# Designs tried in a protein design chat: VHH binders against PH domain-containing protein DDB_G0287875. Part 8

Target 1, 92 residues: PH domain-containing protein DDB_G0287875, of Dictyostelium discoideum (Social amoeba) (q1zxe2r132to223)
Amino acid sequence: SKGKSGWLLRKRPGRYDKLYSVSKADKYLRLYENEDTDNDPLYELSLENSIIELKQDLHLQLTLGNSERYIFTHESESEIVSWAQELQATMN

## First folded at step 4 (VHH; framework vhh_surovatamig_d1)

Design u5
Fold by ESMFold2-Fast, scan of step 4:
Parts: structure tokens; C-alpha cells; sequence
Structure u5 (fold): chain B 92 residues (1-92), chain A 121 residues (1-121)
């Protein structure tokens, strides 16, 4: 995987959280409060043994090996498709 | 068989407090985000609060922020909602709900029978 960084919207009941997301090909997805990645990430998600699925409504569902689930989307269709491809490539 | 059983509802005056409890069984409670949702008379379902599997993250609908507190006890397989400074608009049946993800996105795959909260003078 080539790595990718950018904003993602994480879906929760009743809201979306805007998170700065970073993939650096080390099989982790890191989610930050903002673009300052010198701070600790809010979430550091291991992609090993994970399942990823891009749904027809353009929400990306990530199920981690420990059964935790994260749902992401983006205002841009091309951007969420790009994220799905990046994360899938990083897992494999 | 997944079961969620709510208790703690009742009649309370405006400004009063109630604590709701939910007993979960039939699944690994600690694997799920859990929520409270409510339905006021003649209205649709409204999400109220949610809590992460380990209790580290909590979220609330704006109308209850600062008044309601969601918590959980994974050893007891129980979910709680502490409701303070209750208002007439909080009158509703309150449901314990299990969070789930499917092809349509985010939803609640199980709810309990509900417990009625009436806030009236």
C-alpha cells in the first residue's frame, strides 16, 4: 500500500465524528483529533485479521480482529473508494 | 436468545431524578456498544446516549447533555442511565438497545420491552 492520510467521518448513533485518518502501510489505521499527527492518535486500529466492506450507501465498515466495529464515510465518493482500496491493500 | 430487560422507570416531578437499569443476557455484553433510545407519546424513536464496549467513550443527544449520564458494568452485564434535572419533554418509554452495523449503516438490532418515565407535576 502507498499510504494515505485525510479526513474521514466516523458514524455513531445520531452523529458523525470528523477524524484525521492516517494509513502508513504498517497494518495500522490511526485516527487523530486533527491534522497535528505529532499528538497521540485517539485510536490506533490494528488491521491484522480485519474485515473491510464498502456498502452501497458509501459507508466503509471495518471489523477488527477483536470484533470492534468502525464505520466511516466521506462527502466524496472517489475518496471513500480510495480509502477502501488503501485499507484492503494494507491488510493483504 | 438475546434479552434486554429495563427497569427503574416511574413518575417523577420536574427537576427530579431517576436511574434506569438494563440487564443483558444471551450475548457477550462486553463486545457491543450499547445505547439508550426513547419514544415520547405520539413521536418516533429518538437516540439518547451511547457507550463504547469498555466505557471509555460516551455520547449524548444535545437535549440531555449535562443532565444524563450513561454507564455500564461489564462484569454484571448491565447498562445504566442516570437522569437528573428531568423535564416534561423527557417523558417517554426508554429502551435499552444493542448497537449494530449492517448494509444500511448503523442501527439497533435488539431493544428491550422498555420502561416508562413520566415527568409531570
Amino acid sequence: as target 1 above (92 residues)
Amino acid sequence: EVQLVESGGGLVQPGGSLRLSCAASGFTFSDYWMSWVRQAPGKGLEWVATIKQDGSEKDYVDSVKGRFTISRDNAKKSLYLQMNSLRAEDTAVYYCARDYYDSSGYYFDYRGQGTLVTVSS
Scores: ipSAE 0.014, ipTM 0.235, lowest interface PAE 7.8, mean pLDDT 86

Design u6
Fold by ESMFold2-Fast, scan of step 4:
Parts: structure tokens; C-alpha cells; sequence
Structure u6 (fold): chain B 92 residues (1-92), chain A 121 residues (1-121)
């Protein structure tokens, strides 16, 4: 996979957090407060031993190896589908 | 068979307190995030609070922050909502919900039958 970057909406109880998301060949998903990736990411999520599921309601469920779950969506259906495919390709 | 049974609702005056309980059976309670959701008369479902499997993370809707406390007892397979400083706007049927994701009726796979909370003078 070539990697992917762009905005994702992370579902939290009662809200969505808008996070600039970066996937690279190193099998980490990194989430930033904004597009300035020179700052430290808010989250570095190891995709090793992770499970990715895109649900029918277009929410992407990422279950990490430690059983923590992250739920993502996007206003664009094609973008969230693209993210699901990229993350799956990266961890395969 | 998954079952969630709520109790503890009732009539209370504004400024009063109630503690809601939910007894879970038919699944491994400690494996799931749990939530409280409510439905006021004539309105849709509103998420109220969520708690992580081990109790380490809790989240609340803005209108109840500082007034309500969610907790759980995994040994007793029970979920609780301590409701303080109750307001007329808190009048609703309160449901215990098993949460596969977190925080939406669209992500809850099971709910109980509910317990009525009426806040009235």
C-alpha cells in the first residue's frame, strides 16, 4: 500500500472528533490534531494484530491487538471505503 | 439469552437524587462497554453516559456532566447511574444498553425495557 493521509471523524460518546490521519507502510495509523504533522500525533495506533471492519452504516471499526476499539467515519462514502481498503492492505 | 433489567426509577422533586441499577445476564458483562440512554415523553432516544469494560473511561452528555455518575460492578454484573441535582428536563424512561461500539442507539445491540424517572414538584 502507498499510504494515505486525510481527515477522519473519530466517534466518541456524544461527539465526533476530527483528526488528521496518516497511514504509512510502517503499520501505524497516526492521528493528529491538524494537518501539521511536524507536531507529535495525538495517537499512534499499531495495526499489528488488529482487526478492521467497515460496517453497513459506513463506520470503520478498528480493534487493536490490546482490544482497544476506535471507530471512524467520513462525510464521503468513497473516502471511508478507501480508508478501510488502505488499512486492510497495510496490515495484510 | 441476553437480558438487561433496569430498576430504581420513580417520582422525585427537582434537586433530588435517584440511583438507577441494571442487572445483566446471558453474556459476559465484563467484555462490553455499557451505556445509559433515555427517552423523554414525545422525544427520541438520547444517549446519557457510557462506561468502558473495566470502568477506566466514562463519558457523559453535556447536560448531565457534574450531576450524573455512571459506574459498574463486574462481579455483580450490574451497571449503575447515580443521578444528582435532578431537573424537570431529566424526566424520561431510562434504558440500560449493551454497546458494541459506543454511544448511539444505532450501535447498541441490546436494551432493557426501561425504568421511568419523573422529576416534578
Amino acid sequence: as target 1 above (92 residues)
Amino acid sequence: EVQLVESGGGLVQPGGSLRLSCAASGFTFSDYWMSWVRQAPGKGLEWVATIKQDGSEKDYVDSVKGRFTISRDNAKKSLYLQMNSLRAEDTAVYYCARDLYYDSSGYFDYRGQGTLVTVSS
Scores: ipSAE 0.013, ipTM 0.255, lowest interface PAE 7.9, mean pLDDT 84

Design u7
Fold by ESMFold2-Fast, scan of step 4:
Structure u7 (fold): chain B 92 residues (1-92), chain A 121 residues (1-121)
Amino acid sequence: as target 1 above (92 residues)
Amino acid sequence: EVQLVESGGGLVQPGGSLRLSCAASGFTFSDYWMSWVRQAPGKGLEWVATIKQDGSEKDYVDSVKGRFTISRDNAKKSLYLQMNSLRAEDTAVYYCARGYYYDSSGYFDYRGQGTLVTVSS
């Protein structure tokens, strides 16, 4: 896969959290507080045995191998579609 | 088989308190986010509170923030909801649910049979 970085909105009950997201050729999605990726990520999500679904309302559902779920969206339709494609390519 | 059994509901006066419990079995409780959801008479399901696997993150619907506290005991495979400063609008059947809320429909894969909370004089 090509790798991708950029901001994503993580859906939480009643709110969205803005996280700087990084996908590399490894099977991890890393979520950072801001663009300074020299800091430790807040979340390091293994894509191994994961399921990715882009829903009709443009929310990307990531279900990890441990059944933990993360929901992402973006203000730009093209960006959330691009993220869905990148994560799917990394898993395949 | 996944089982969730709620208890602790009852009749309470406005301003009163109740503590709800949920006993989980049939799965590795410590691997899952857990939630409380409720259904008031004649209304749909409303998400109330969610807690992360290790208890490090908790989220609440705005109407209960500062009044309700969600907690869990992974060794006992139990989920709790401490409800303080209860209002008539909190009257509902309360359900323990596996997973956390994603949208208005919810993405819970299992819930219990519920426990009734009535807030009335």
Scores: ipSAE 0.007, ipTM 0.251, lowest interface PAE 8.8, mean pLDDT 85

Design u8
Fold by ESMFold2-Fast, scan of step 4:
Structure u8 (fold): chain B 92 residues (1-92), chain A 121 residues (1-121)
Amino acid sequence: as target 1 above (92 residues)
Amino acid sequence: EVQLVESGGGLVQPGGSLRLSCAASGFTFSDYWMSWVRQAPGKGLEWVATIKQDGSEKDYVDSVKGRFTISRDNAKKSLYLQMNSLRAEDTAVYYCARDYYDSSGYAFDIRGQGTLVTVSS
């Protein structure tokens, strides 16, 4: 894949966390506190053996190979659709 | 023991059709959303289709919309995928997956042994 970076909202119980997200050819989704990616990411998610679904309410469900789940959304429909396509391409 | 057994795969020409089946045992099938996921040679897992417990809601990945139909028979504890207008890019091992939904979203609990679909001339 070409890779993709941008803001995503991660769904948590009772709130959303705003995370700067980076997908690269190494098949990891990395989540950062802000756009300064020279700092360590808060999360490094291996996409190997992972599954994604974009739900009707525009929430993207990522299930990692270890069965951990991450749910993302974006206020822009085109952006969350783009993220779903990019993550699937990266997994393949 | 919870088990999912896929069948119905095979070799088919482009434009052809196949119907995949999944027989479930060891759990109350009608309580779960069910999905089909696939893995092409050398690629990662790709979600294909999902169906709600009672069959009232269905979702598909864009590349198969209008070509594939997911269905279920709760009395027979079976899940199906009707695949029409098959393309070379549909070549993959197809897996039956049991979903659950909670406040965190969906997760795939169980995946069977899979059934191979090869689309070639």
Scores: ipSAE 0.013, ipTM 0.221, lowest interface PAE 8.4, mean pLDDT 85

Design u9
Fold by ESMFold2-Fast, scan of step 4:
Structure u9 (fold): chain B 92 residues (1-92), chain A 122 residues (1-122)
Amino acid sequence: as target 1 above (92 residues)
Amino acid sequence: EVQLVESGGGLVQPGGSLRLSCAASGFTFSDYWMSWVRQAPGKGLEWVATIKQDGSEKDYVDSVKGRFTISRDNAKKSLYLQMNSLRAEDTAVYYCARDTYYYDSSGYFDYRGQGTLVTVSS
């Protein structure tokens, strides 16, 4: 994969959290509080032994190797589709 | 009420096979992705396999690829895990789990069964 950066909405019970998301060739998805990636990420998610699926309601489900789940969406359908494709390519 | 009941666990020798079953009730089984997860003694919960609502998509943790097969029968409201070429490292309690969009990093699944113990030992 070529990498991808941008905002994602992470679904939480009763709300969505806006996180600046970065995917690189090292098979980690990193989630930041804002666009300043010189700061430490809030989350570093290993994509090893993970599954990603884009559901029909345009929520992207990431299941990590330890069975933890992260649910993402975006206001733009084309952006969430692009994220699903990028993460799948990174895991392959 | 949602119920998931696992069966089929037991003691097997390395290289042996087991088939696990999960009987679902209290919800529309065909509307949900389903998973198998396991917990080895003294370890955390580990995802093993997932299957789409209609059975068209399946995925596995790398350590079981080529050895385990997940399947479902929506008419019987049942989920299965065929386990071949079992290894000592596969020893764990195996749980049937209902998959949902609503869980975040602090939660895995909205419902799990009580589990079935698989022990692989000589």
Scores: ipSAE 0.014, ipTM 0.160, lowest interface PAE 8.1, mean pLDDT 84

Design v1 (from e1 with Y100F S103D S104Y G105E)
Fold by ESMFold2-Fast, scan of step 4:
Structure v1 (fold): chain B 92 residues (1-92), chain A 120 residues (1-120)
Amino acid sequence: as target 1 above (92 residues)
Amino acid sequence: EVQLVESGGGLVQPGGSLRLSCAASGFTFSDYWMSWVRQAPGKGLEWVATIKQDGSEKDYVDSVKGRFTISRDNAKKSLYLQMNSLRAEDTAVYYCARDFYDDYEYFDYRGQGTLVTVSS
């Protein structure tokens, strides 16, 4: 995969957190507080042995190999679909 | 492996207080948002409160705002819920949960629970 970067909304109880998200060829999804990726990411998610499911309500469920779950969405349907495709391609 | 062990539940009369504790092991506790989730008899899971990794942000379900306080001690790998002004409707099994979402299917780890009964 070519990699992808951009904002995602991470679902939390009662709210959404806006996170700058970066997927690269190293099979990690990294989530940052903002666009300054020179800072440490808040989360480094290994995509190895992960499962990606895009739900009907345009929420992307990422289940990591260790069974941790991350739920993402985006205001743009094309963007969340693009993220689902990119993460699936990166896992292969 | 990840373990979350709750304690502190019990029988209390309306208006009383309880403090729940959760001991975490098998992961880097300070890297995760933590939540308290409850299940009342005959009901589904209800999110109660959430706290950010460093304790700087806290959120609560409307019915417990002003009565419950979530806190954490990262050095002790512990999560707490101070419950004041308890009501009969707070009767539930309370679970410590890691990275919980509103949908039950979307939590990644949950403890065994501790029972809180509010009754005379």
Scores: ipSAE 0.029, ipTM 0.357, lowest interface PAE 4.8, mean pLDDT 87

Design v10
Fold by ESMFold2-Fast, scan of step 4:
Structure v10 (fold): chain B 92 residues (1-92), chain A 121 residues (1-121)
Amino acid sequence: as target 1 above (92 residues)
Amino acid sequence: EVQLVESGGGLVQPGGSLRLSCAASGFTFSDYWMSWVRQAPGKGLEWVATIKQDGSEKDYVDSVKGRFTISRDNAKKSLYLQMNSLRAEDTAVYYCAREYYDILTGYFDYRGQGTLVTVSS
């Protein structure tokens, strides 16, 4: 996979958190408070043994190997589809 | 069959405390993040608090931070909400909810029948 970076909306109960997201060849999805990636990420999610499901309502569910679940979406359909494809390619 | 049964609601004066309990059955409780959500009379559902599978991470809506504490006991398959310094605006039916995204049910795939909390003098 070529890697991808950009904003994602993380669904939480009752809200969406806007997180700058970075996927690299090391098979981690890193989530940052903003686009200053020189700061530490808020989350480092290992994609090993993960499962990705893009639902019909364009919410992407990521289930990590430890059973933690993260739900993402994007205002742009093409962007959330692109993220689903990139994360799947990185895991394979 | 997934079941969530809340208890502990009641009438309390402003500044008082209540402890809500939720008994879970029909699923592996320790595999799920759990939440408390509430619905005030005539209002929509509002998320209140969430807790990770092992209890290591907790999150709260701003209006209850420092006043409410979410906890769980995986051996007893129970979820708790300790509510302190209660305010009139906390009056609501409180629901125990299982966190799992599903396109038919949204963010909570199951919630219980609810327990009423009334904060009034």
Scores: ipSAE 0.089, ipTM 0.436, lowest interface PAE 5.1, mean pLDDT 88

Design v12
Fold by ESMFold2-Fast, scan of step 4:
Structure v12 (fold): chain B 92 residues (1-92), chain A 119 residues (1-119)
Amino acid sequence: as target 1 above (92 residues)
Amino acid sequence: EVQLVESGGGLVQPGGSLRLSCAASGFTFSDYWMSWVRQAPGKGLEWVATIKQDGSEKDYVDSVKGRFTISRDNAKKSLYLQMNSLRAEDTAVYYCARGYDYEGYFDYRGQGTLVTVSS
């Protein structure tokens, strides 16, 4: 995993939340309110026993080990594809 | 083994209130997001509300915002939906569901409880 940082849109019922997302080699995806990563993340997601699926509608489905699901997308197809590859590489 | 049992449905007049309950068993309730979904007569399943494991995040479909409140009690392994200012269009079978899935698919749902809003 090379690591990756950037904005992602998290699908919620009836809306999208814009979250600054950080993937590092430690097998966690961290989601921040904004680009100030010195603050605590809003979500710290363990990728252990997780499943990543990039759907044809360009929504990335992350299913955590506890069956909790996070759905992400991005305005750029290349960016959401890159995020799918980064998260998959981090889990392997 | 996983069981979700809803209760609290009934007949109420428009403007009335109901509180739905869901008793969970067979899994570690505190590890899961929980949701309420409903199905009106002749319609598909509609997601209504979701609550995070610790209760810190809640989301609602726009049509119920300000009227419905989702809550949970992890010690009692119970999920609740307080429904205020009920409207005829809220008439549906309400299901307790484990997890949250933006596509409306949940791994477990209860048998449902019928809410009828009519005069």
Scores: ipSAE 0.013, ipTM 0.263, lowest interface PAE 7.6, mean pLDDT 86

Design v2 (from e1 with Y100F D102E S103D S104Y G105E)
Fold by ESMFold2-Fast, scan of step 4:
Structure v2 (fold): chain B 92 residues (1-92), chain A 120 residues (1-120)
Amino acid sequence: as target 1 above (92 residues)
Amino acid sequence: EVQLVESGGGLVQPGGSLRLSCAASGFTFSDYWMSWVRQAPGKGLEWVATIKQDGSEKDYVDSVKGRFTISRDNAKKSLYLQMNSLRAEDTAVYYCARDFYEDYEYFDYRGQGTLVTVSS
């Protein structure tokens, strides 16, 4: 996969967290507090044995191999669709 | 099949404390984020607190931060809410809820609730 970087909104009860998200060929999705990726990521999510589902309301559900669930969206429909396609391509 | 059973509610004076418990069955408890949500008399549902599968991340609504503590025991399949410095506005039915996807006001699964009344 080509890799992808950009902002995503992570759904939490009562809020959305804005996270700078980076997908690379190593099959990890890394989530950063901001665009300074030289800092440690807040989350490193292994995409091995993961399931990606883009729901009808344009929220992307990522279920990791360990059953942890992360839910993302974006203000742009084309961007969240692009993220779903890139993460699926990275896992394949 | 999936069941969540709350306990620990009651009548307490302002400034008092209560500990709520939730017993889970019918699913792999350790695989889910868990939340406490409440409904005050005549009001809608509101999220109170959430906890990650392994307990490493906890979040609270601002009005209870510093007063309430969420915790879990995966071996016992139990969720807890320690409530300190209770206020009259904390009066509500409290529900144990398995976290949900679409809208935090609509639960995936919740129990029957336990009533907490804070009054003098």
Scores: ipSAE 0.014, ipTM 0.275, lowest interface PAE 7.2, mean pLDDT 85

Design v4
Fold by ESMFold2-Fast, scan of step 4:
Structure v4 (fold): chain B 92 residues (1-92), chain A 119 residues (1-119)
Amino acid sequence: as target 1 above (92 residues)
Amino acid sequence: EVQLVESGGGLVQPGGSLRLSCAASGFTFSDYWMSWVRQAPGKGLEWVATIKQDGSEKDYVDSVKGRFTISRDNAKKSLYLQMNSLRAEDTAVYYCARDFWSGYYFDYRGQGTLVTVSS
């Protein structure tokens, strides 16, 4: 896949965390505190054996191979749809 | 069959403490995030606290931070909520829930245990 970078909102109970998100051909989704990707990511999520579901309320549910769950959204419908497509392409 | 059974609710005075317990069965408890959710009389469901599978991450609604502590015992398949410095506003039925994400998703919850904070 070609990769994608941009802001995502990670749904936590009671709040959203803004994370600068990077998907590359190595099948990891990396989440950073801000746009400075020279710093270490806060999370490195292996997409191997993962499941992705875009829900009707435009929240993207990512279930990792180890059963950890991450939920993302975006203010823009086209952006969250684009993220769902990119992550699915990267997994395949 | 997935089952979640809450206990530990009761009547307590403001400033008092209660510990809620939830016994889980019918699934691999250690594979799931677990949450406590409450419903006050005449109100909707409100998320209270969540704990990661291994206990390494915990989150709370702002109104209970510093007063409530969520914990789990994977060997006993049990979830707990220690409730300190209770306030009248904490009066609610408390539910144990599997994979609850505030406002979006849970797949199972128990039948609940009533907590009443009153003189």
Scores: ipSAE 0.006, ipTM 0.239, lowest interface PAE 9.8, mean pLDDT 85

Design v5 (from e1 with Y101D D102F S103W F107Y)
Fold by ESMFold2-Fast, scan of step 4:
Structure v5 (fold): chain B 92 residues (1-92), chain A 120 residues (1-120)
Amino acid sequence: as target 1 above (92 residues)
Amino acid sequence: EVQLVESGGGLVQPGGSLRLSCAASGFTFSDYWMSWVRQAPGKGLEWVATIKQDGSEKDYVDSVKGRFTISRDNAKKSLYLQMNSLRAEDTAVYYCARDYDFWSGYYDYRGQGTLVTVSS
């Protein structure tokens, strides 16, 4: 896949954190505080040995190889579906 | 079985302080992020504060920042919430909650709750 960039909502207790998300060919998902990707990312998530599951409520569950779990959604159904497809393609 | 038991609630005047405690059993307490959540009369469940497994990271809802402090004692399998400068709007049942999975940001268990009433 060519990669993808855009906003995602990360589910947290009682809230969602809005994170600018970047997937590249190096098989990392990087999450930034805002669109300025010259700054360091808040998280660098290795997609090697990860599991992606898009639930019926349009929450994307990403389980990393180390068993850490991240839950994402988006206000747009087409965008969260696109992210699920991109991350799955990047892992393979 | 997973069990979370809260204590320390009560009636206090505005500006007062309370310390809530939560005793955990039935799981490896030190492996989980823990949270305090509350439910005010007639309202939904609201997140208040979260603490990382080792206590190194803490987060709070904006309305309690600078007033509340979350802490934990992994050896005692206990979670705490120190509440200072209490306001009438803090009146709620407070629940101790376990995050479902490390980093997931949602919780799968909570206790029976402890009532905090802030009134003159």
Scores: ipSAE 0.013, ipTM 0.234, lowest interface PAE 8.3, mean pLDDT 86

Design v6
Fold by ESMFold2-Fast, scan of step 4:
Structure v6 (fold): chain B 92 residues (1-92), chain A 119 residues (1-119)
Amino acid sequence: as target 1 above (92 residues)
Amino acid sequence: EVQLVESGGGLVQPGGSLRLSCAASGFTFSDYWMSWVRQAPGKGLEWVATIKQDGSEKDYVDSVKGRFTISRDNAKKSLYLQMNSLRAEDTAVYYCARDILTGYYFDYRGQGTLVTVSS
């Protein structure tokens, strides 16, 4: 994978959190409060032993090796599909 | 056939309360998460609240937290939404929905019940 960055909506109970998301060759998905990636990420998610599922409603479910689950979507279908492909390629 | 029939909507003043009901038939109600979704005039569907099969977990959209309460009665095959402290922004048709992805994906909705919050 060549890496990807951009905004994602993370589903939480009762809300969506808008997070600037960065995938790099190191097999981590990093989620930032905004585009200033010089700040520490709010989340560093190891993709090792993770499972990616893109559901019919265009919500991407990421289950980490520790069984934590993150759910993402995007207003653009092509963008959430691209994110699913990037994260799957990064894990493989 | 799967049927969901909503009731309880009406005209209410800001700050008022309404209780919506949904009667389900044609499927094993206790096997499904259930949700309330709404559609304001000229806008898309907005998820409002969801409840787990046994009622042990509930989630709400931020704008209704602390004001709305979702509940269910599996013996009666009924879903409820208690709406308190209603605002003009809550004006919408409210739909009962069978929830197959916990607030994200609904395969059946009822015909809806109109809630109008106006002075």
Scores: ipSAE 0.000, ipTM 0.129, lowest interface PAE 11.7, mean pLDDT 85

Design v7
Fold by ESMFold2-Fast, scan of step 4:
Structure v7 (fold): chain B 92 residues (1-92), chain A 118 residues (1-118)
Amino acid sequence: as target 1 above (92 residues)
Amino acid sequence: EVQLVESGGGLVQPGGSLRLSCAASGFTFSDYWMSWVRQAPGKGLEWVATIKQDGSEKDYVDSVKGRFTISRDNAKKSLYLQMNSLRAEDTAVYYCARDSSGWYFDYRGQGTLVTVSS
């Protein structure tokens, strides 16, 4: 509800990208190259009409309204669960 | 039906170049991320490169960065891979693949063989 920020691993074919991730009440997930959020984000993902699904392997699948998919994980189970809950709360 | 047809493979010497093409039909090409994947003789599938629907984002496996360039032409419903500075280790069958979820491949073509040999 109030927002969340922290590092996430974005899964790509054959690799993971480490991105500093910020969720705010404006219903966007913003992904940054590093913790300097005064710089432009690499991605601004609208959460409107999005679907979130946390898989058994602790990968968080985000399907945007335009059908684009982003897959995230974290070394900490509690952190990826927390991200799933925060993004779901932001969508409601 | 979804169809992906690759072309442009062939025999080339180390240091040479090839351009692969993929013709898509049976779906709205501009709605999908597209990828190139390859399989070397006796090896598993390896992802090579991916391009976003509008061409604004591109990703490559580390071994081809700076040598390969992925591109697309949505009006022609075509995907391309420009391969420069080819190495013997690039020898493989190259497949055009549709990326339905930004990283899962639901369709691929028959492939085109690239052989890099002196």
Scores: ipSAE 0.013, ipTM 0.242, lowest interface PAE 8.2, mean pLDDT 86

Design v8
Fold by ESMFold2-Fast, scan of step 4:
Structure v8 (fold): chain B 92 residues (1-92), chain A 118 residues (1-118)
Amino acid sequence: as target 1 above (92 residues)
Amino acid sequence: EVQLVESGGGLVQPGGSLRLSCAASGFTFSDYWMSWVRQAPGKGLEWVATIKQDGSEKDYVDSVKGRFTISRDNAKKSLYLQMNSLRAEDTAVYYCARDYGDYYFDYRGQGTLVTVSS
């Protein structure tokens, strides 16, 4: 996978959190408070044994190997589709 | 079959406290996130609090932060909600709910009524 970085909206109860997201060849999705990736990420999500599903409402469900779920969306359909493809390629 | 049974509700004065309990059966309790959700009279369901499988992560709706504490005992297959500094607006039926970590609840108990009134 070529890697990808950009903003994603993470679904939470009653809100969306805007997180700067980075996928690299090491099979981790890292989520940052902002685009300054020299800071520590808020989350490091291992993509090993994970499942990714892009739902009809353009919400991307990431189910980690430990059964934790993260739900992401984006205002741009092409961007959330691109993220789904990148994460799937990184897992494979 | 999955069963969730709540207890501990009752009538309490503003500023008082209650501890709710939920007994789980029919599934491996330690494999699931668990949540408390509530429904005030004439209103929809509102999520209140969530706890991760091992208790390491907890989240709360803003209106209860600092007042409510969610906890679990995996050996006893039990979920708890400690409610302090209760307000009239906390009056609701409280439900124990099984959660996949994304605030989607597939099973809910029968509920326990909490009434905060003078």
Scores: ipSAE 0.014, ipTM 0.232, lowest interface PAE 7.6, mean pLDDT 87

Design v9
Fold by ESMFold2-Fast, scan of step 4:
Structure v9 (fold): chain B 92 residues (1-92), chain A 121 residues (1-121)
Amino acid sequence: as target 1 above (92 residues)
Amino acid sequence: EVQLVESGGGLVQPGGSLRLSCAASGFTFSDYWMSWVRQAPGKGLEWVATIKQDGSEKDYVDSVKGRFTISRDNAKKSLYLQMNSLRAEDTAVYYCARVYDYVWGSYFDYRGQGTLVTVSS
């Protein structure tokens, strides 16, 4: 509802990508290469009809309405929990 | 070294059928979910189908449901895609892909060189 911005680690085959992540009231999660959000985001993910699951290993699984999946984590447990709560509040 | 080698593509008329094969090497094939993904000319990658390690679960993109069948033979380390009732919009390079973990929607760590399927009269 309030929105959230910060770094997330996106799990990719063989690596984690560090992405500056922005959630706003427009129900999109936007992922940027760095904190300069005046640049175009690398990804604009519609949260409409999405499913969020925070797994026991503290990986946040986001399944988009088109069935694409994104997996995120964070070094801080409180931060990944906060992201899960924010994205869930933004959905629906 | 992980290798995936596709074969079986070709030119086929609308309504026709093709069977694609993928030969895997360099890893324990039976430990992985496997997928087929495709790329139409000038378009991005599109996930097509996924199959569980033991073949018990299969998932498909809506546009191919009822027309395509994914299968595997773990003894032969091979993945297959039986494509029936082919349409012009199925024209693409088809890639065999290893699924990193159980994830639907195009999440994979290795893919092969691809095999071209052209559906045209």
Scores: ipSAE 0.000, ipTM 0.124, lowest interface PAE 15.0, mean pLDDT 84

